# Ledger of designs, part 60: VH-VL binders against q9umr5

Target 1, 268 residues: q9umr5
Amino acid sequence: SYKPVIVVHGLFDSSYSFRHLLEYINETHPGTVVTVLDLFDGRESLRPLWEQVQGFREAVVPIMAKAPQGVHLICYSQGGLVCRALLSVMDDHNVDSFISLSSPQMGQYGDTDYLKWLFPTSMRSNLYRICYSPWGQEFSICNYWHDPHHDDLYLNASSFLALINGERDHPNATVWRKNFLRVGHLVLIGGPDDGVITPWQSSFFGFYDANETVLEMEEQLVYLRDSFGLKTLLARGAIVRCPMAGISHTAWHSNRTLYETCIEPWLS
Below, E stands for the ipSAE of ESMFold2; O stands for the ipSAE of OpenDDE; V2 stands for 0.75 times the mean of E and O plus 0.25 times the DockQ between their complexes.

## First folded at step 3 (VH-VL)

Design b3 (framework fv_mavrilimumab; at its last look DockQ between E and O 0.01; V2 from the best seeds 0.00; counts 0 for: pae O 11.5 > 2, placed apart)
Fold by OpenDDE, look of step 3:
Structure b3 (fold): chain C 268 residues (1-268), chain A 122 residues (1-122), chain B 111 residues (1-111)
Amino acid sequence: as target 1 above (268 residues)
Amino acid sequence: QVQLVQSGAEVKKPGASVKVSCKVSGYTLTSLSIHWVRQAPGKGLEWMGGFDPREGETVYAQRFQGRVTMTEDTSTDTAYMELSSLRSEDTAVYYCATEYSYGFLPDAFDIWGQGTMVTVSS
Amino acid sequence: QSVLTQPPSVSGAPGQRVTISCTGSSSNIGAGYYVHWYQQLPGTAPKLLIYANSNRPSGVPDRFSGSKSGTSASLAITGLQAEDEADYYCQSYDSSLSGWVFGGGTKLTVL
């Protein structure tokens, strides 16, 4: 039998968004128990990510307990950060494949429609004034806002990303790293035509430097310092990078070719 | 699932000490933050102290500083709360509770022990 | 004398809506710390009812809701039922005390 699959949605999504993915899984891996978690749907996905981590943890613990052989996680967009945090705080998770589906794993720094919706008077260059305020950190989007021009504010005010990245020292960093390293495979999916994740390389732990030059994962301090285990995972062959062009952000979970190429191989 | 099972009721004299145990199951003790909360008869909940993962140490409410000691035995997955110099006003039900570590903001106490009644009487 | 202030009692008839307030300060609720709510039935340990301002644990019906604004929080119960009769406590963290703080508790009576 196939290991159960747990799906975590992205910003403003619901389980309905994954109807095609469910079809793909059912077709290629019949009998797979797929659970799309309907938590923090829609506007509720704007809640602080730590709230979401708590909610999703409560939901996945029973599922994991019933699957002693392990489970797979498919985590889309913002959900990918939720899942990474989840795996960091759980010392007893049994996740085989963690599939990060177009997630801003290294944060976001770009103008998007949803940012304009939330902050109509703000642009990418000025969003730090809002996001790194106590009020801003009440929104999930700001929890992974990563302004490369205001690194001091990011490191000090980011209540989520800076912590799970181990960029800001905290007493649980070592334990979180150990927990995260329990994952069998980290499957990173994203692409240049995403249009939302900015830069798109964030899905692969690439990100801007102070000059907005995109550096790859291996050039990031979090990797070099192995602050949460990326270097270790890479060394053991546990990181899979699956870039794909021609896919918009809202289509990552609804593209058959993407599924067959980047997702299906890791659902065994 | 996490379960907390506490030791039985205690009857103590003023000036004595009491040590309440809290055995953890379902998760390892090291993966949990144990807190202690007491409730005097007919009164509200009062936080006494507990492990704060953000601080990386056990913290105590100022009211109990110097009089309470919270320890853990990882070999038996048991947390302990010892309160010394007992007074009549220490008569209360004492609860252990768990908090999950989420790095930034203090979380809720998701799981509670059944409580231990401690009676201080002459 | 509690750091968080709750009304000592509230009451309502079955089917009604009741609210329980929790007033804090700039060092706890106002500082951005989460507010949690607990339900305590007579003779039992407290049960987590609302976590992180407005989230319901599994098994908690949606007629329970929490909100937070400024230095205050509120628990709302709609469609009040007899089994809702209990004590309710709000909880947060206080930076000035470096510790968790509870409200004084509210006794909810269902008429």
Scores: ipSAE 0.007, ipTM 0.481, lowest interface PAE 11.5, mean pLDDT 91
Fold by ESMFold2, look of step 3:
Structure b3 (fold): chain C 268 residues (1-268), chain A 122 residues (1-122), chain B 111 residues (1-111)
Amino acid sequence: as target 1 above (268 residues)
Amino acid sequence: QVQLVQSGAEVKKPGASVKVSCKVSGYTLTSLSIHWVRQAPGKGLEWMGGFDPREGETVYAQRFQGRVTMTEDTSTDTAYMELSSLRSEDTAVYYCATEYSYGFLPDAFDIWGQGTMVTVSS
Amino acid sequence: QSVLTQPPSVSGAPGQRVTISCTGSSSNIGAGYYVHWYQQLPGTAPKLLIYANSNRPSGVPDRFSGSKSGTSASLAITGLQAEDEADYYCQSYDSSLSGWVFGGGTKLTVL
């Protein structure tokens, strides 16, 4: 039989968004137990990411306990950051495949429609004033806002991304790295036509330098220092990169070709 | 699994109002965004409006603003569309349909009700 | 009259390929909003056929495909079958109207 699949949704999202993904899994892997976690839906997805991590942890513990052979995670957009933090904080996780669907793994620095809705008078160049404040860090999007032109503010103010990336010292960094390295595969999915994740290479742990030149994962300091295990995972052959053009941000979980190419092979 | 079942056909006089119901089964109404679309006999589809529970707001097509009201009853998982000041041009089949309830980007109408014929005749 | 323009009718013989165009403007398709396609058989509700430009829902055969370029979209149907005889509608969002818009519809006749 197939391992259970746990699905974690993104910003302003709900379990209904995954109805097509559920259909694809049922067709190709009949009998698979799929749980789309119905937590922090809609506006509740703006709650601090550490609060979301705690809530999702409580929900996944019994599922993992009932599946000693392991589980798979499919985590979309903001949900991919929640899932990466779960893998770090849980010393008892049994995740085989962590499938990251167009997640801003190295952060976000882009003017998008959801950003304009939340902060209508702001642009990416000035949002650091809001996000790198204690009040701003109470919003999930600010927890992974990554302004390449204010790196000192990011490193001091980020309550989430700078910690899970090991960019700021903290007492749990060694344990979090050990826990994360227990994952079987890290499957990274994204593409140039996403339109929301900026730069889109953030889904592959790429990001801007101070000149807004995209550095690939292997050029990032967090990779070179192996601060949370990316270099180790890559050396094991545990990182799968599955880029696909022509898919907008809201279509990653509802494109059949994407599912067959990038997701299906990892749902053992 | 998710189904939308609408109320039966109605015949109305000009100037009256009509209220069409749309019962959601197999899912919770508040987790879906219900939209209303009409189709005059032999004509195309026309979006009338829909509820966005994320915003707590109903959005109405400008053509119907002021004479359409869309409401919901969460205790019965039923959405309603009421059209007032009926004219002969309002003779149509009225459909309810679902859309993503929490997305910023508008998306497809995935599941449709069977339609409710409303005839306005003098 | 419709914001999205479709040809009123199209026809093809069984086994042939047909395309149905959907022409919009800079406030809808040209602004980057998705194009969705619906099939409506006589006397029935519309059925979602293609969503988000090119994706097929479960149960829709792969002979139906969609594409988008610039301010226009296209639905292609290959291997025409008698049961494909129906009305076909495109749909998008229009920022100037702040609402969803449908094309005028295309009657497909299988000869």
Scores: ipSAE 0.006, ipTM 0.485, lowest interface PAE 11.0, mean pLDDT 87
ESMFold2 (binder alone), look of step 3: mean pLDDT 90; pTM 0.936

Design b4 (framework fv_mavrilimumab; at its last look DockQ between E and O 0.03; V2 from the best seeds 0.00; counts 0 for: pae O 8.3 > 2, placed apart)
Fold by ESMFold2, look of step 3:
Structure b4 (fold): chain C 268 residues (1-268), chain A 122 residues (1-122), chain B 111 residues (1-111)
Amino acid sequence: as target 1 above (268 residues)
Amino acid sequence: QVQLVQSGAEVKKPGASVKVSCKVSGYTLTSLSIHWVRQAPGKGLEWMGGFDPRDGETVYAQRFQGRVTMTEDTSTDTAYMELSSLRSEDTAVYYCATEYSYGWLPDAFDIWGQGTMVTVSS
Amino acid sequence: QSVLTQPPSVSGAPGQRVTISCTGSSSNIGAGYYVHWYQQLPGTAPKLLIYANSNRPSGVPDRFSGSKSGTSASLAITGLQAEDEADYYCQSYDSSLSGWVFGGGTKLTVL
């Protein structure tokens, strides 16, 4: 029998959004119990990410308890940040594969339709004025906003991303790293034609320097200091990078070749 | 307020076709998933098919294979369901309903038309 | 038979609690798809009652609640009132059929 799969959605998602992924899993791994978590969907996906982490934590506990041999996480877009935080705060998680589908793991510095809907007079160069305020941090998108030109403001104001990256000191940092390192595999998926995640290399823990030059994961301070375990995971052979061109942000969970190449091998 | 208004009742003979319309008001059709659900007298609800603008896919329930066509006219904000080769078992109320594509009630059919009775008798 | 199985009827006295089950399979509820519930009063179109397993739209009283476990879902109605007498349908997506499926419906009688 196959390990249960837990799906964590992104902004404005539904279980129907994942219908193709769910069909692929049923075809290749029949009998697999798959749960698309039904919290914080639609407009509720704009709630602060720590609220989402707490709610999803409560939802996964019974699923993990029923599967002592382990579970897999498939986490899409914003959901990949929720899942990484879950792995840090749960000292009793039993996640084997954490599959991150085009998630802004090092943050976001790009305009999106829902950013324009939420902040209509803004663009990426001035969003830091909103996002790095107490009011702005009440929105999930601002919890991972990462302006490379205002690094001191990011480090001071971020209530979520700077903490789970170990970029701001905090008393649970050692415990969170220990918990995260219990994962069996970290599968990173994304690509240059995504069109939403900016830079797209954020899905692979890459990000801009102050000149908007993308530094790869291995060049990031959080990797070099191993602040939450990336260097350890890479040395252990536990990080899988699976880039794929030609896939837009809304299509990652509906592409069969992507599934067969990047997801299927990790659903033991 | 969003409303779905359907065409009036129809009586057809076996072997004929019927085309039911569903006009959207208070919103644009291009932003809604429109689905068709029927209910035979005294029976339950049966999904017939629909269109999802999120992936541009029209799907039909297998049991209506080859007999149903669903189209949309975005210039009039009107969706259509055409069922051919009618049988007496196709006597039912036919509903259009919206599947919310960019909003608050994902996957749910939250707005329904009033229904169109189609009677198939000789 | 319907892909989602519901009891044909349930009954209860005013003020009591009833539950309506919705049993699916590994290709629908068990595959991870949401369950939605509809109430249909006689002579009317269905009305959304519960969406995404447990959420209530505006205007639905809190005595209606939904839950999902494994391949099954449940609608609970507490504090039964005469106005609750209706037909109730569950709905989910089924990957084997590549389509939406409804339960066969449950007639709730308030005694």
Scores: ipSAE 0.012, ipTM 0.570, lowest interface PAE 8.3, mean pLDDT 88
Fold by OpenDDE, look of step 3:
Structure b4 (fold): chain C 268 residues (1-268), chain A 122 residues (1-122), chain B 111 residues (1-111)
Amino acid sequence: as target 1 above (268 residues)
Amino acid sequence: QVQLVQSGAEVKKPGASVKVSCKVSGYTLTSLSIHWVRQAPGKGLEWMGGFDPRDGETVYAQRFQGRVTMTEDTSTDTAYMELSSLRSEDTAVYYCATEYSYGWLPDAFDIWGQGTMVTVSS
Amino acid sequence: QSVLTQPPSVSGAPGQRVTISCTGSSSNIGAGYYVHWYQQLPGTAPKLLIYANSNRPSGVPDRFSGSKSGTSASLAITGLQAEDEADYYCQSYDSSLSGWVFGGGTKLTVL
């Protein structure tokens, strides 16, 4: 039998968005128990990510307990960060494949219509004033806002991303790294035509330097310092990178080709 | 699939109130953002109010503030729109609509009720 | 009177290309808010046609396209067909009003 699949949605999302993914899984892996978690749906997805992590943890623990052989996680967009944090705080998770589906794993510093919609009076370059305030950190989006021009504010004010990345020292950093390293495979999915994740390489732990030059994962301090285990995972051959062009952000979970190429191989 | 089913047509006198219901099926109401839009006969669409995720509350169009109340009964998955102090110009088809998830993209109203005709006449 | 301005009517012959404009202001389209488009057939509820400026929901043919520039947006219909005869509405968000706004609607007649 196939291992159970747990799906975590993204910002302003819900389980309904994954109806196509469910169909794909049922077709290719019949009998698979797929649980699309309906937690923090829609507007509730704006709640602090740590709150979401706790909620999702409560939901996945029973599922994992019933699956001694392990489970797979498919985590979309913001959900990918939730899942990474989840795996960091759980010392007893049994996740085989962690599939990060177009997630801003290294944060967001975009200047899209989406940002304008949420912050009409703020530009990308000025969003730090909001996001790195105590008030701003009450919103999930700000929890992974990563301003390369204000690294000091990011490191000191980011209550989520900086912590799970091990970029800011904290008492649980070593334990979180150990927990995260329990994952069998880290499957990173994203692409240049995403249009939302900015830079799109963030889905692969790439990100801007101070000059807004995109550096790859291996050039990141978090990798070089192995602050949360990326270097170790890569050394194990446990990191899979699956870039795909021609897919918009809202289509990652609803593209058959993407599924067959980047997701299906890791559901066995 | 998500469906919105609205209550039947209403005929009201000026000064009265009308309460239109919108029952959600196929998904839970708590996971949706319900908006209300009306359309007078032969006229365009007019947004009346709905949930603003940024504010975390229901907001009303200024034109209807003080006269419209939007509520939800989560136990029955039903949204309500009550409009008071009705006048002839309130004669319109009233729609409930919800935003479908487009990931990080702001949602549009991609699911609509069938509409409720409200006629205000003396 | 509508916050977003549309031409009241447009017409075209089958197979032709027609465009419907939606003019806003600095507080809505110009502020960077997404523009959505709806098609409304006679006696029916509006149907989402274009979302987020230029995206098509499933089932919407690619002969429908949307674009946005500055304070305006545009809906283009190529290969015009008889079934395209309907009212079309643009929609956006207005920060000054703190709410959604619609265009006045455009009646498309297929000659």
Scores: ipSAE 0.010, ipTM 0.515, lowest interface PAE 8.3, mean pLDDT 91
ESMFold2 (binder alone), look of step 3: mean pLDDT 89; pTM 0.928

Design b5 (framework fv_mavrilimumab; at its last look DockQ between E and O 0.03; V2 from the best seeds 0.00; counts 0 for: pae E 6.0 > 2, placed apart)
Fold by OpenDDE, look of step 3:
Formats: structure tokens, sequence, C-alpha cells
Structure b5 (fold): chain C 268 residues (1-268), chain A 122 residues (1-122), chain B 111 residues (1-111)
């Protein structure tokens, strides 16, 4: 029998968004119990990410308890951050594969049309004024806004990303790292044609430096310091990177080729 | 599947008010951003107002401000649009609409009600 | 009168390519807001045809395509078929109005 699969959606999503993924899983892994969690759907996905983490935790605990052999997580977009945080706070999770599907794992600093819609009166360069305010941090998107030009504000005001990254010292950093390292495999999926995740390398823990040059995971301070276990995971061969071009952000969960190449291998 | 089912046709006199309902099925109203769009006979689509998820509030087109009220009853998963001080030019098919299938783009409307014809006539 | 400007009508013969323009301004399309397109058959509610400038919803044939440039957007229909005869509307968001906006609509006639 196949291990159960838990799916966590992205911003403004619902379980309906994953109907094709379910089809793919059913076809290739018949009998797999797939649970797409309908929590914080639609406009509710704008709520603070820690609130979402708590809600999703309550939902996954019973599922994990019934699956002593382990479970797989497929977490899409914003959901990928929720899942990473989830695995950091749970000292008893049994996640075999954590599949991060086009998630801004290292944060977001985009200047896309999407950003313009979300923040109609703000530019990328000025969004820090909003996102790093107490009010802004009540907005999920701001919880992982990562302004490379305002590192001090990010480190001090980010109530989510900076913490799960271990970039800001906190009393749970060591424990969270230990918990996250319980994962069997970290599968990172993303691509250059995403159009939303910015930079797209964020899905692979790459991100801008102060000059907006994209550096890879191994060049990131969080990796070098192994603040939440990336270096350790890589060393033991637990990180899988699966980049794919030609896929827009809303198509990652609905592309058969992507599924077969990047997702299916880790559901066994 | 998600559906929006609207109330039936209305015939009103000038100066009266009309309240159109839009019941959500197959999903929870609290997760959706309901918008209202009308179309006069032989004319184009006109956005009247709707819930803006960014601000967490209902916004109205300036043309209808002070005359339109959009509300929601979460206990019945029903959205309402009330238009007061009706005039002949308010004769139109009124649609409720929302985005459901395509996350990240809630400014698009992929689910529509069947429309409610409101006729304002002396 | 509409914030987004469309040609009132376009026509083409079966199999031909037709294009419908949607002209906005710096406060909507030009500001980078997404453009969506709707098809409306007679007596029916609008149907989402293109979302986010160029994406096709499930069930929409690939002969429908959308593009955006500057302050304008365009809907292209290749291999025109009789069933394509309908009204088409572009839609976006306008920051100056703080609201959604539609084009005036284009009636497509298949000759």
Amino acid sequence: as target 1 above (268 residues)
Amino acid sequence: QVQLVQSGAEVKKPGASVKVSCKVSGYTLTSLSIHWVRQAPGKGLEWMGGFDPRDGETVYAQRFQGRVTMTEDTSTDTAYMELSSLRSEDTAVYYCATEYSYGFYPDAFDIWGQGTMVTVSS
Amino acid sequence: QSVLTQPPSVSGAPGQRVTISCTGSSSNIGAGYYVHWYQQLPGTAPKLLIYANSNRPSGVPDRFSGSKSGTSASLAITGLQAEDEADYYCQSYDSSLSGWVFGGGTKLTVL
C-alpha cells in the first residue's frame, strides 16, 4: 500500500485546484489515500501564516497518527511555507517526502503584475513600509516578504519567515531545526517561467543579495549556518531539486509531465 | 461543484428598492469574494461592487455609492445586493459572480449566477 | 463610456483569424493589472475565456489566446467557428477607481 498524501493549497486556492493532481495520483498510485485540506481557502488564505500553521497542524495530526509508516506532503505555493513551518513545530511528525511545489521558500520580493494587484498603491521597493509593520504582518503575503534592501527590518519585523529560517534568534530555533530534520526527503520544485514566485529560485532557497543578484541555496546564510537544517539535509542526500521550465504558477499542480518527473517518484 | 443561484425576476416601480439574492452551493461563502455585475438590455457588462479580499471589505462602484448595499448571510451562504431609488435605467440583468477555480487571480470571475432580470417600469 | 475601450463589432469568415482589442490607460492595464476576457452567448451569463492576460480556463480551446502590452490587451481567435459568434468583454482593475472595470464589449459575427 502507498503512504497517504496530504495536500496543502496556496493563496486563494481550494481543494478544487488539485483535481488533476488527484487524478494523476489515482492513476499512478492506485489506492493512495489523498487528503486535500480545505482550510483557509480563498480569501481566508490571507490570514497570518502562524494561524494557518496551527489550523493545518490540527488537521494533519490525526492523519499522521493513522499512518504509522509515514505520510507524504504536497504543499503548493504559500502552502509550502506553511508546511515547512508545520514540520518545524511538530516534534512527532512522520513525513517521508515533503514536496514543495513552487513555494517561495526563501521569501518573495517580486515586482510582477501580481504584486501590483495585491498592493495597488505600492511598489516593490516601498512595500517594506507596509509589510514590516505590525499591521502588515497580519497579512500572509507579508509574512514571507523578504526585502533584500532592508535586511534589518526583515530580520526584526518578519514574524514568520525570519523565524522558521532561523535568521532571527529565538528560543525554539534548535528544536525547530531538529523537528524539520525528521523529514525523509525535501523535494523542491519550481521554474523560471512561474511568473509569480520572485525570484523563481526562491523555490530552491535561492534569493537576492543586496545587489539583487540571485544566489543559490549553498550561498545563503541560512545554509551556511545550517540554521534550520538545509546543510544537514543536503549532506545526507535528502534534498531533491526539480526545476522545470514552461510552467506557469497556476499550472504546477495540473501538469502531467511535471507530476511524472518531479512528484510521482517520491510518492512510493 | 460551486454554483451561484440567484433569486427570480423582479418588477419594480421607480423609486422602489430591489434586493437580489445569490446563494452559494458547493462551497463556503466566507471563502469567496462575491461581486455583482449588471447588464442592461442590449448593453455591456457593468461592475457594481463586490468584496475586495485585499482590504477585507466590500467596495462599490462610484456610480452606485449610496444607492447600493451588498451584504452576506453566512448562515445561509447567501449574498445580497440591494439597489434603492430605482429608475428606468436600472432595468437590467443582475449577475453575481466570483472567482473559484483559479487561485492567485481573484480579480477574475469564473463562476456566475444565472442572472436576475430586474425591470423598472411605471 | 466604458473605462476599457473595445471595438463595437468585428467579423470574420469561418477559419479566419480575428482580433479584438481592449485599450485601457495607465491606471488599469498600463498599471500592470491583469486583463481577463469573457465570452457571452445570447441569453446566457458571461463565461470566463481568458484569465490573467493569456491563460485559458479548462475547456477553452487553444485557438483562443490573449495578450497584453502597454495599456492595451488583445484577444485573438484563430480558426473561427460559427459557435464563436458572441459578445466578448475584457475586464481589469482600475486603481484610480479602486474597482473592477469592463470593456464596452465586442460583438463578433461569423460570416
Scores: ipSAE 0.705, ipTM 0.884, lowest interface PAE 1.0, mean pLDDT 95
Fold by ESMFold2, look of step 3:
Structure b5 (fold): chain C 268 residues (1-268), chain A 122 residues (1-122), chain B 111 residues (1-111)
Amino acid sequence: as target 1 above (268 residues)
Amino acid sequence: QVQLVQSGAEVKKPGASVKVSCKVSGYTLTSLSIHWVRQAPGKGLEWMGGFDPRDGETVYAQRFQGRVTMTEDTSTDTAYMELSSLRSEDTAVYYCATEYSYGFYPDAFDIWGQGTMVTVSS
Amino acid sequence: QSVLTQPPSVSGAPGQRVTISCTGSSSNIGAGYYVHWYQQLPGTAPKLLIYANSNRPSGVPDRFSGSKSGTSASLAITGLQAEDEADYYCQSYDSSLSGWVFGGGTKLTVL
């Protein structure tokens, strides 16, 4: 039978938001137990990401315990960062496939409707003043804000992304890397027409240098130092890259071709 | 303090149509998902359809396909539900209900209108 | 006939616990869709009581709790009070119908 699937949502999502994905799984993998996590919904999705990680950790423990053969994670947008942190902090996770569905894994440097709603007078070039403050780090969006022109502030102020990337020394770095490396496959999904994730290559661990030139995953310091295990995973053949053009940010979980190409093969 | 204020009670003959309005105050209609739910006397709640601005679709419950239309006027922040070919079993209280666009309670109908009684009798 | 099945009535004495079941199928609750609960006092519109299976909106006391397992959900009310006398409805999404579905409702009587 198929391993259970846990769906981790992004900002302001719901179980209805994933109705097409849920239908595709039911059609192609009948009998699969699918759980859309029901924490930090609505405005609570703006809570600090470490708070969300702790709550989601508590929610997944019983699901994983009932499935000793393993589970799969499908994690959308902001949810992909929550999932990566989960894999680092849980020494007992049994995740086979971690499917990262258009997630800002190396950070975000672009305006979104949520940023305009939360900080209506700010542009991406000056948002670092808010996000790289203790008050700004109390918002989830600021936890992965990554301004390539203020990297020193990012490295000092980030309470989440710089830590899970191993870009700042901390006492848990070695154990987090060990835990993350227990994943069976890392499936990276995204594309150039996303329109929200900026740069879109963040979904593949690419990001801007100081000149806003995108450096791919293999050119990033976190990869070269293998700070949380990307180089090790790639060497094992455990990283799957599945880019697809023509899909906007809100359509990744509603496109059947994307599902069949990039998701379905990993729902063993 | 979002409020949904519905139009007044109506009495209709079989075969007629009714159009119920739902005016949003304290927020903008374009940021809300508006749903319509009816309740026949002594009966339970029945979802009729709704519009979600996040995906731009209006979805009608199958049993009302072809008889119901749901529209919105964003200039007046008013949603409408029109039910045609009325019959006596359409006698019910008709509610509009909604969630905020940046919803605090995902998929859940947090705010309800006061209800509009529609009586269909010959 | 409602897609989600609830008992038509439940009763309890003040201070007691009552539980209201909501039984669905693999096309709704069992497919992973959230369950929501609404309270309807006589002559009033429904009020959201529990959202996304087990979460309480602001102003709902902690003696109301929700849970979900498999294809079914449950609403529990502890410390029953006279003002809890109302109709209670569960709600979810159904993929086979492509629409929202409500349970048939449960009348709670406080003795």
Scores: ipSAE 0.095, ipTM 0.670, lowest interface PAE 6.0, mean pLDDT 89
ESMFold2 (binder alone), look of step 3: mean pLDDT 89; pTM 0.928

